# VHH binders against tRNA pseudouridine synthase Pus10 (pus10), part 2

Target 1, 373 residues: tRNA pseudouridine synthase Pus10 (pus10), of Korarchaeum cryptofilum (b1l7a7)
Amino acid sequence: MGKPVDDLLNSLMNLLDSETPSGGGCHLCDGLLSRELGKMLRKALSELEGVELSSVKSGVSLPAILIEREDRIRANHNPPKMRSLKVTLTRLLDVAISSLTGLKVSQEPDAILIFDFERGDVKLELAPVFIFGRYRKLQRGISQSRRKCPECGGRGCEACGWKGKIPQGSVEGIVGEVMREFFSAEDYVLHGAGREDVDARMLGEGRPFVMELLSPKRRSADLREVESEINRRAAGLIEVKNLEFSRREKIRILKERSPNVKKLYRALVEVEGGVEEGELELLKGLEGAVIRQRTPKRVLWRRADITRLKRVYEVNFRRIDDKKFELFVLCDGGLYVKELISGDDGRTSPSVTEILGKKSFCSELDVLEVMVE

## First folded at step 21 (VHH)

Design k06 (from k01 with K31E T58K)
Fold by OpenDDE, fold request of step 22:
Structure k06 (fold): chain B 373 residues (1-373), chain A 122 residues (1-122)
Amino acid sequence: as target 1 above (373 residues)
Amino acid sequence: EVQLVESGGGLVQPGGSLRLSCAASGFTFSENAMGWFRQAPGQEREFVAWISKSWGEKYYSDSAKGRFTISRDNAKNTVYLQMNSLKPEDTGVYFCAKTWTYGSWPEYFDSWGQGTQVTVSS
């Protein structure tokens, strides 16, 4: 593509000359732009090869000395319409790239070409792709997020394939690895509408999430195929559904709404000393109750020690045997249900333990619904 | 014996509205959550909405959100589904169900009605 670039360069130079007050070349840049622009454009084109894009935008980084010179000129001569060199150059580059590639110029581009005139280099930054969906965690022992590599602590090592994280055993990894392949992405990040414990299942319609695919070389895929492949590879550990292309804003929405969403839980409760059918009726007292819950001891290392007020709306229960019953809880998001049951040494009140007058603990927990509106 | 009897189905044009009713008997209605499901021809039964037993908390499928409203009258042992802005893809048999445990999947529900046909067609 040598000829087109050369023609374009000539055009760009002519335009640049026409926009500069001196009519005789870029006095400001001392020929820097003329010398480097061709090379940089070619580099830009090479960076775009093999990358699926619909739109692009140029970013320009100028040497400090040029900026200073421009500022001095502006300050001393106050020319009536001196356009910023950076702005002018950016515009010209946008036009050039668009002309050469057929890509649209957008303020929200799929990629940014950063023209660094100080270094004489061009970098391509690819915008992430976002995919919204719902996941179910069907088995216990699966974390939502990838774990840091225990050997390198996230730095990357041979054991983790230089990723710094272990994808196995996590929803993020199971889903993300497949998506990464489909989109030829460098990496991925799962953004969930809340979190469940590793030992808890996520059932019902599933937890909403957005997968952020970082630096994807491909931006289109059949999400039905992606979904199928994820579910196939997951082999019954997890499943995803309702995959759709999304935007970054969706992440914000999910995170903002998550604390305020109601949730439905299923808990298996064990009671020391046993529990009778008649005693379970006392748990109806939880319906409509406002729970005062100080940060659970188990999460103090990562959470501020504060007291939160959360509401339990409804409870259902079924006695299983002399020592166990199932508890279903419809409550505010952010309520720690395990501590609702145990009382966490009085940090949560009222609690199942308090109500029954017997030590109770949650042996199994499932999230049945995350009621995101 | 638990009985759930759906009514209110019929033929409606796109953009139209229907109100389904489900009359319940044979159990303590106020102690059970109620739900609606639908099944299109050749498809699996899918969740539409459920309503809690007493608080009146509601949950909808993504397809139902903004268009459908579930409600209940415990005094009448009846659950309702108001369907607005109906689309051809809403066509199917609508089933009423009860559940002790709540949930959005059919296996969480322990009793079902016979269903009422809803057809959305121009």
Scores: ipSAE 0.657, ipTM 0.879, lowest interface PAE 0.9, mean pLDDT 90
Fold by ESMFold2, fold request of step 22:
Structure k06 (fold): chain B 373 residues (1-373), chain A 122 residues (1-122)
Amino acid sequence: as target 1 above (373 residues)
Amino acid sequence: EVQLVESGGGLVQPGGSLRLSCAASGFTFSENAMGWFRQAPGQEREFVAWISKSWGEKYYSDSAKGRFTISRDNAKNTVYLQMNSLKPEDTGVYFCAKTWTYGSWPEYFDSWGQGTQVTVSS
């Protein structure tokens, strides 16, 4: 690495000398630039070891002294054709890194090499990898997001790697750990198209999500193999499908559209005092109904207290026994079905409780479909 | 006795179109949601589309969206699947199914047709 770097450094120094207004050397630099360039290029190459990239971009941070000297030259002399030292160095470093590594220079790079000339340091910032997919939750008790570490309650400890959260028991953790391994990432964040309650299943074709993999040292993998491994490790708990590489913009699209998608639910409903088959026929009154739903009490801690109008399109029902029935609901997204059933003490109307004239509650909830385009 | 009879399958070239029909009898057609599933050679049966009973809400698998259209004619007790821009990966046996419930999960469908073959030449 010494000789090719030295040869390139000589070429870059000659280029810098030819572009300076003095015509014989860079007086801004006071000789500091050439020795710092060599050091920093070697550090940059070291940072790239073991990292899979197709493209890079350089970033430059200069000591305040050099910035001030450059500002003084511009203010005092207004020399024609003077270019910013930062811009010139960025161009040269982009060329140098590309020449030494074969990586392309890109405006949307896989990585940014930040050359801090003040501290004599180089940092590698890796762009995230984004994976779109759909997940199903086959059992209850699985959260979407990672849970607090039970040993430390979120403060951080040795058991959780000082992160305060654990991968077990969540879609994010179970899926993310496999993806983290395939992409040699430091961490991950799951972005879902909505979420379901921890005690609900997520079935059907699955809920759309994007996994954001942070600081990944690998950027390519066979996503069929990733999918297979996730489904093998999570057998019986979680399934994923339709994995594809994606972009950050997909996260925005999922978040903007998810409140407006239609949903299909199955609920197991328990009725105080019992329920007769003839009474269930009253539930046909929900078909086509517009539900006035004030923010449910159970989510007020995280949602604004407003009233929403949501439509129930179709229902079906089947009596299970003297006290229970199944309810199937095709409805607008954003309708809280547990409160459609309970009535939430009058905060949701109409409701199953109101229609039956008997206190009712949802004991099991399944999301059968999230109808995202 | 519930009967679901698919028709309209055949051999087509890539980019071509087919319209599948499913004639239904033996139940109150207008009170049931209807769906289409398919089974490719060597694969499990997979969801294609469903249509609700009264509001005409429709849902499609990712592979069907933008290319396939499900519809129903309650006067003729018939459900249709219009398939456009066909690809070799669409090859398989297409099954009509009914449900008194809703959804894309097969166990919620209580009756199935015998299927019609769709083959898209490579």
Scores: ipSAE 0.486, ipTM 0.820, lowest interface PAE 2.6, mean pLDDT 86
Fold by OpenDDE, fold request of step 22:
Structure k06 (fold): chain B 373 residues (1-373), chain A 122 residues (1-122)
Amino acid sequence: as target 1 above (373 residues)
Amino acid sequence: EVQLVESGGGLVQPGGSLRLSCAASGFTFSENAMGWFRQAPGQEREFVAWISKSWGEKYYSDSAKGRFTISRDNAKNTVYLQMNSLKPEDTGVYFCAKTWTYGSWPEYFDSWGQGTQVTVSS
């Protein structure tokens, strides 16, 4: 491959010379480009080996001294056709790389080749791959996000493979490890449309999420196979469905909509002193009610102490036994349902506890639907 | 006895539209949420949409979003599914169901119709 590169190099240099003011291009760089360009191109090609890409873009970093020289020339002479050396070089490199690799040049590339002429090095930055889907958390005790490594506290260590996080026991880890393998990615980040507590299941159609795969060497996969493999490995802990390739913008959309999304909950409620069938009818009073909810005590350490207004739209209930009943709540996102039940010592009103006149608490909570439009 | 009777199914070309109806009897219609499911050959029954009992809140599967509309007429004890921009993948038996709890899982629905066949084919 040496001859083609050399030929191309010569061509590039000729072009560069032709596009720079007469005598200016070579003088500006003092031969730097001629000396380094060949090496850098070869390095670039080497960096691309084994990486699946459809498009590429060149980035150029020039030594400060060259920039200063260029600026001086511009300031002093302001030649009408003087294009930025950086821009010119970038264009030429794009053409060269495209010619050598067959890759398309794009403004939204799969990868950026950064030609650092100060260091005389080339760095390949791979754009992430995004996959949208829905997850169900079928078992309690599974966190949405990876937990910090207990050994290093998130700093990264040998025990965690220098990730700072533990994949086991989390939706992110369960899903991400499989996807990472399929896409030969360096790492991953799960972006969920909100989150549930560790002790809550996520059921129904599942919670929307986007998995961001960082520095993937592969960019294509059969997502049906990926889905199947995830579900197989999850062994009933979680499930994913409707995987599709996506974009970064989807993350924004999910996050922006999440706070305003209505949710359907299922709660198992225990009542001190027991509950009779007739008493449950009182809970119909929650339908259409605006709930005043001060920040729950349990989350004050991480949330501002404010009062929020949230609406309950509909409730359904079924008595299970003398001491407990099942409650279904359709409500605004952001309503703390556990506190809706307990009243949180009066911080949430109205509440199940208040309505029944008996202390009530949520023993089980499930998210049944995240009603994202 | 609770009865749900679906109608409106048929053969339609891709891009076409159908409106399904489900006539309900034997229970207080206005106090129950209603839903639609579908089942393609060899596949499991899947959620399409549900509508709440009183507030009129609606929820759709991802495949239904933007194309299907669930509605209800309490005076007629009927739930509807307007299906637009139909695709071959929409082919299947469509079932009406009632629920007191809502949800997209079949287990939360306590009564089912016999279903109506929808076939989308060129």
Scores: ipSAE 0.648, ipTM 0.873, lowest interface PAE 0.9, mean pLDDT 90

Design k06 (from k01 with K31E T58K)
Fold by OpenDDE, fold request of step 24:
Structure k06 (fold): chain B 373 residues (1-373), chain A 122 residues (1-122)
Amino acid sequence: as target 1 above (373 residues)
Amino acid sequence: EVQLVESGGGLVQPGGSLRLSCAASGFTFSENAMGWFRQAPGQEREFVAWISKSWGEKYYSDSAKGRFTISRDNAKNTVYLQMNSLKPEDTGVYFCAKTWTYGSWPEYFDSWGQGTQVTVSS
């Protein structure tokens, strides 16, 4: 550990005095630094205890009165050596913290120490940790995101541990709770490359996602162990694979590209009045077809009512019995496959219903592949 | 009878390249998607790539992306896997398979070749 705090404080004060016009620094601060800096520095060190970090950055908040005073001095005297007090203090604090802790100073730090000279307090803000991976949802009835707590509606209550959300029954919760433990995080957010319905499985290589771990006290873990633990606890509901450390930018990339990725679906289709083997051949007409799809009725509450054009590239089908067949669809992302089947009262065309001339509906849907390039 | 015969495997140095071929017979090749899988010693068979039947859509595993290219020649009833920048981790038996559904799940594939050995070592 670096120099004793008191020695460092004296050094910092001397440096501050040297960087301000003769006597100006003292007048500007009115003794604030001498009175508060030591205490605040000690507080900062205390905040860092038990937290895994490789880098840090100081932030400084000054009382308005000091800022005004500085502005007045600058306006009236324009001293050539007068640098911003905030900038000077920030630099000095960075040096001090680095020297005392051995942490690197970075513009993209693992943590920010906010020195609030108005309140005379120091706050530690920890940067999130990001983990990229793929998840498979092996069973139906599991949502991607955590649901709001039914007791408090998201406000936080005793029933939800004051989180406002219920982790159970969601991919986010199943994965996030484990990661939260490994990284000693306060909370987590799953960012998925698109979404599947609650009643749909996510299969194949899985859906890409980034888990954002909020305020983690630990920043390192063996992700193989994390993966294993998640999969173990999930007990066959979901599974994750290919976990790796990532960055915030990955979230943006996933979200921006998700609507444009091709997807492969498996659907179980039921046909009113039954379906004959020969009739299924008509579905070949979907291959290469551009689907005109008005926003499905079921999602109008959260989506704009617009018509989208989406392409179906390939279809495969197999008759199962007199009333149902299995349908595989390779199509553009964003195509609502359930409505591709039902026609959604003419809002989607062409549709399986339209082609067969019989009302058809999707009884089961699976996402087999999210074809992220 | 459906037959899939892989070829092109061998020993290669890290960073090297191989081109695998799979000759298909006994079915309408152009109506089936084709895929490549691999199996390393002591590991499960894993997905590498598939190519669709008509549009030529391609899908790769994360490990294959950027390094491997799947292609097909319907006139020759052959599917190919161009493998570049090979790594020791790519060592294994590579299998060709056909599917009517296409996808990355082995269960979707109804016929398999015998495989060809690929060894990447210094």
Scores: ipSAE 0.648, ipTM 0.877, lowest interface PAE 0.9, mean pLDDT 90
Fold by ESMFold2, fold request of step 22:
Structure k06 (fold): chain B 373 residues (1-373), chain A 122 residues (1-122)
Amino acid sequence: as target 1 above (373 residues)
Amino acid sequence: EVQLVESGGGLVQPGGSLRLSCAASGFTFSENAMGWFRQAPGQEREFVAWISKSWGEKYYSDSAKGRFTISRDNAKNTVYLQMNSLKPEDTGVYFCAKTWTYGSWPEYFDSWGQGTQVTVSS
């Protein structure tokens, strides 16, 4: 890194910054970077207006001609160590922006300013905000994820704001719209620790989730106030609790743990031909049983057709009338309880139908607890 | 008659530990899941932990995870809550409860103790 590297660096800087009225100027860069820098810094400050940030990082995109010229210099001079023009400009811009705005420079920033020297333009990319919480579904008929817009079938149209999705009728939409407002975000994505059927309730301490807020212009809010507003707007339908700021890593953790999460269920079971108190005692045979469950017919449209082994740990039951009983099941996550009850025409074994010797089906299902650690 | 009697509460400094006990009678203890709830002044009764009847599966609220341990001794008909690293936010009356079902909602529990006071103060 001695003298040859210093000479090469000086040549590159002369390329970028040299301008003279006559007989001069930057022959390699034709004055391009010098002319664009002032305009781009003003554009960058404009992009930051109205946006709440604590940290920033610069990104640099160079014209192909400058990349080619740098590569040619490297190939022809073979310097012992040569700092990249991109890296040098990035550091210069980081210092300049930090000095002008007071924002910290971070490798995991709230925003990235992309300085596109080919176009002479600056773009602002906002890091998402992540909010962890737990949701309950107090009524049936609410999906976890947003539904496709009925006007365009998911393609995007004016009626749905070109998102292809509507907020009504889902946990994601109901919760996400409130959070979008508080954080001035463009959109949102709910990442749940598993999901429940639309016709099931989600009770207990609630299902863990992380809401990813996209392109948020605000990054701070009183989460107690956010929680209160969600619960007010969703009264009787959805409830959230334990909201806290989080990170993308939490999503990975939730996904990794979901297959091994134990669940508690309540099912209302209807029995063809009726059921007697003494017959229900046969269901103790499910305690500790390993259930062989081929993918239920009702979900084959979205799940691979494989056989899964899932354990039922404990059961309790209570007869309601001559045809119905309640079944309470503590089991492995991923067990389809509706088919544990019906048997799914032999695709699930053992099953309630098999044990009772009578066709049985689940008419109501509640998730009483999702035991995410 | 179902009886659930909590003990072991008291005053403790932040960072301290307490072990709560719940002596149970009047029902088949080994056929019931057991739980602990707490209630601070001006707040609703809050789930803390439960333990299943036979397989010993345990579940904790977010505030209890990593600090509290629920256990049961079927020979003594007793449920315990070991509370470590106590914080002022843990202050409240702690109730033992039994359920023939499961869950963390109070209405799934069919019998309750009178409670024992836990106070964590600086």
Scores: ipSAE 0.384, ipTM 0.771, lowest interface PAE 3.6, mean pLDDT 85
Fold by OpenDDE, fold request of step 24:
Structure k06 (fold): chain B 373 residues (1-373), chain A 122 residues (1-122)
Amino acid sequence: as target 1 above (373 residues)
Amino acid sequence: EVQLVESGGGLVQPGGSLRLSCAASGFTFSENAMGWFRQAPGQEREFVAWISKSWGEKYYSDSAKGRFTISRDNAKNTVYLQMNSLKPEDTGVYFCAKTWTYGSWPEYFDSWGQGTQVTVSS
């Protein structure tokens, strides 16, 4: 720590008085700052204890009455150099905190200290840490996102540790719990470049994702160790690779590009009534086809009911037996491949079902590639 | 018989360029996606790039992105890998492979060439 709080406080008050016209500062705040600032600074320092930061920024909340007084003074006297008390105080606090802690002041800080002068309290808000990587889902039955707690339905309860979500059985949970520990974070959110179904594997180079770590008390870690630990704990359920520190902007980029990202799928297709080798040749008609796909029935609860146009670029197929064949599809992102196969009662056209003239359904689906960038 | 024959490898300085070729025979070239892999000494074979059979869609490994370009000439039954801005870590044997499923993993590919040596060294 730099200067003692008391010495600094005196300096701040003197500076504040010097910047206020004709001693107006004392009249404006009616002694509020003098009474509360010391306590608040100490509180701020206390809040910073045990938290890894490189930068900080002060935020100031003033009572409405002070703002009104300031406005009145400005209206009546129109002093040309009268700066906002809030702005002045913010600046002074920034300097003070920096001096006391050695932290840099930044407009994009690792943390914001909110000085509430109405309540006489200080709150620390920690900026999240973002980690980019790719995940592979090697086993079926793993959701991308954490599921809601079955006991509380997402409200938070003792059973879920008041998170409202269950980490087990999800990519988000498997990865996030480890990262949370490494960064001493309060919580986490996985932002994926798209989604796969719970029953689908994610293979290939993996799906790009950004993990957002909320309120982390630590901001540095060896991501190689993190990666290793995740993979170890995952025990073959999932894998992560190429972890790197990232930024919030990466989330936007991933989400914006996701609809335009081509994907490669492997599907196991079962055909009612069976399928002959010669019939599969009809599926070549899907190559280059524009698929009209109304929102699948199964996702209407969470998606708008609209018709989307998506292109299938290439398909390959291999007959396995009398009732089953393997289908590979290279297509636009956002195409629902299960419905490409089933037709979803005519909501998707053309479809495998339509082309074959036989009801077909996807028994297994794998995402082989998410062709980001 | 399916044959894939790589060529174009050699010794190059860091920052240099090479163009690899893979001549294919024994199958309908235009009906198969093609890929490039590489293997450094003591390392596992790793994905570099693949190109689709007809649409010409391309996919690259992270290490290859921005530096390497995969292309194909169906009339010549040849797939190419233009490698620019080569680094020492790019050193290895480069393999071409064919696939009907695409993918970035060796198991997706059903035929392989013998490989061509690429050495990036000052």
Scores: ipSAE 0.672, ipTM 0.887, lowest interface PAE 0.8, mean pLDDT 91

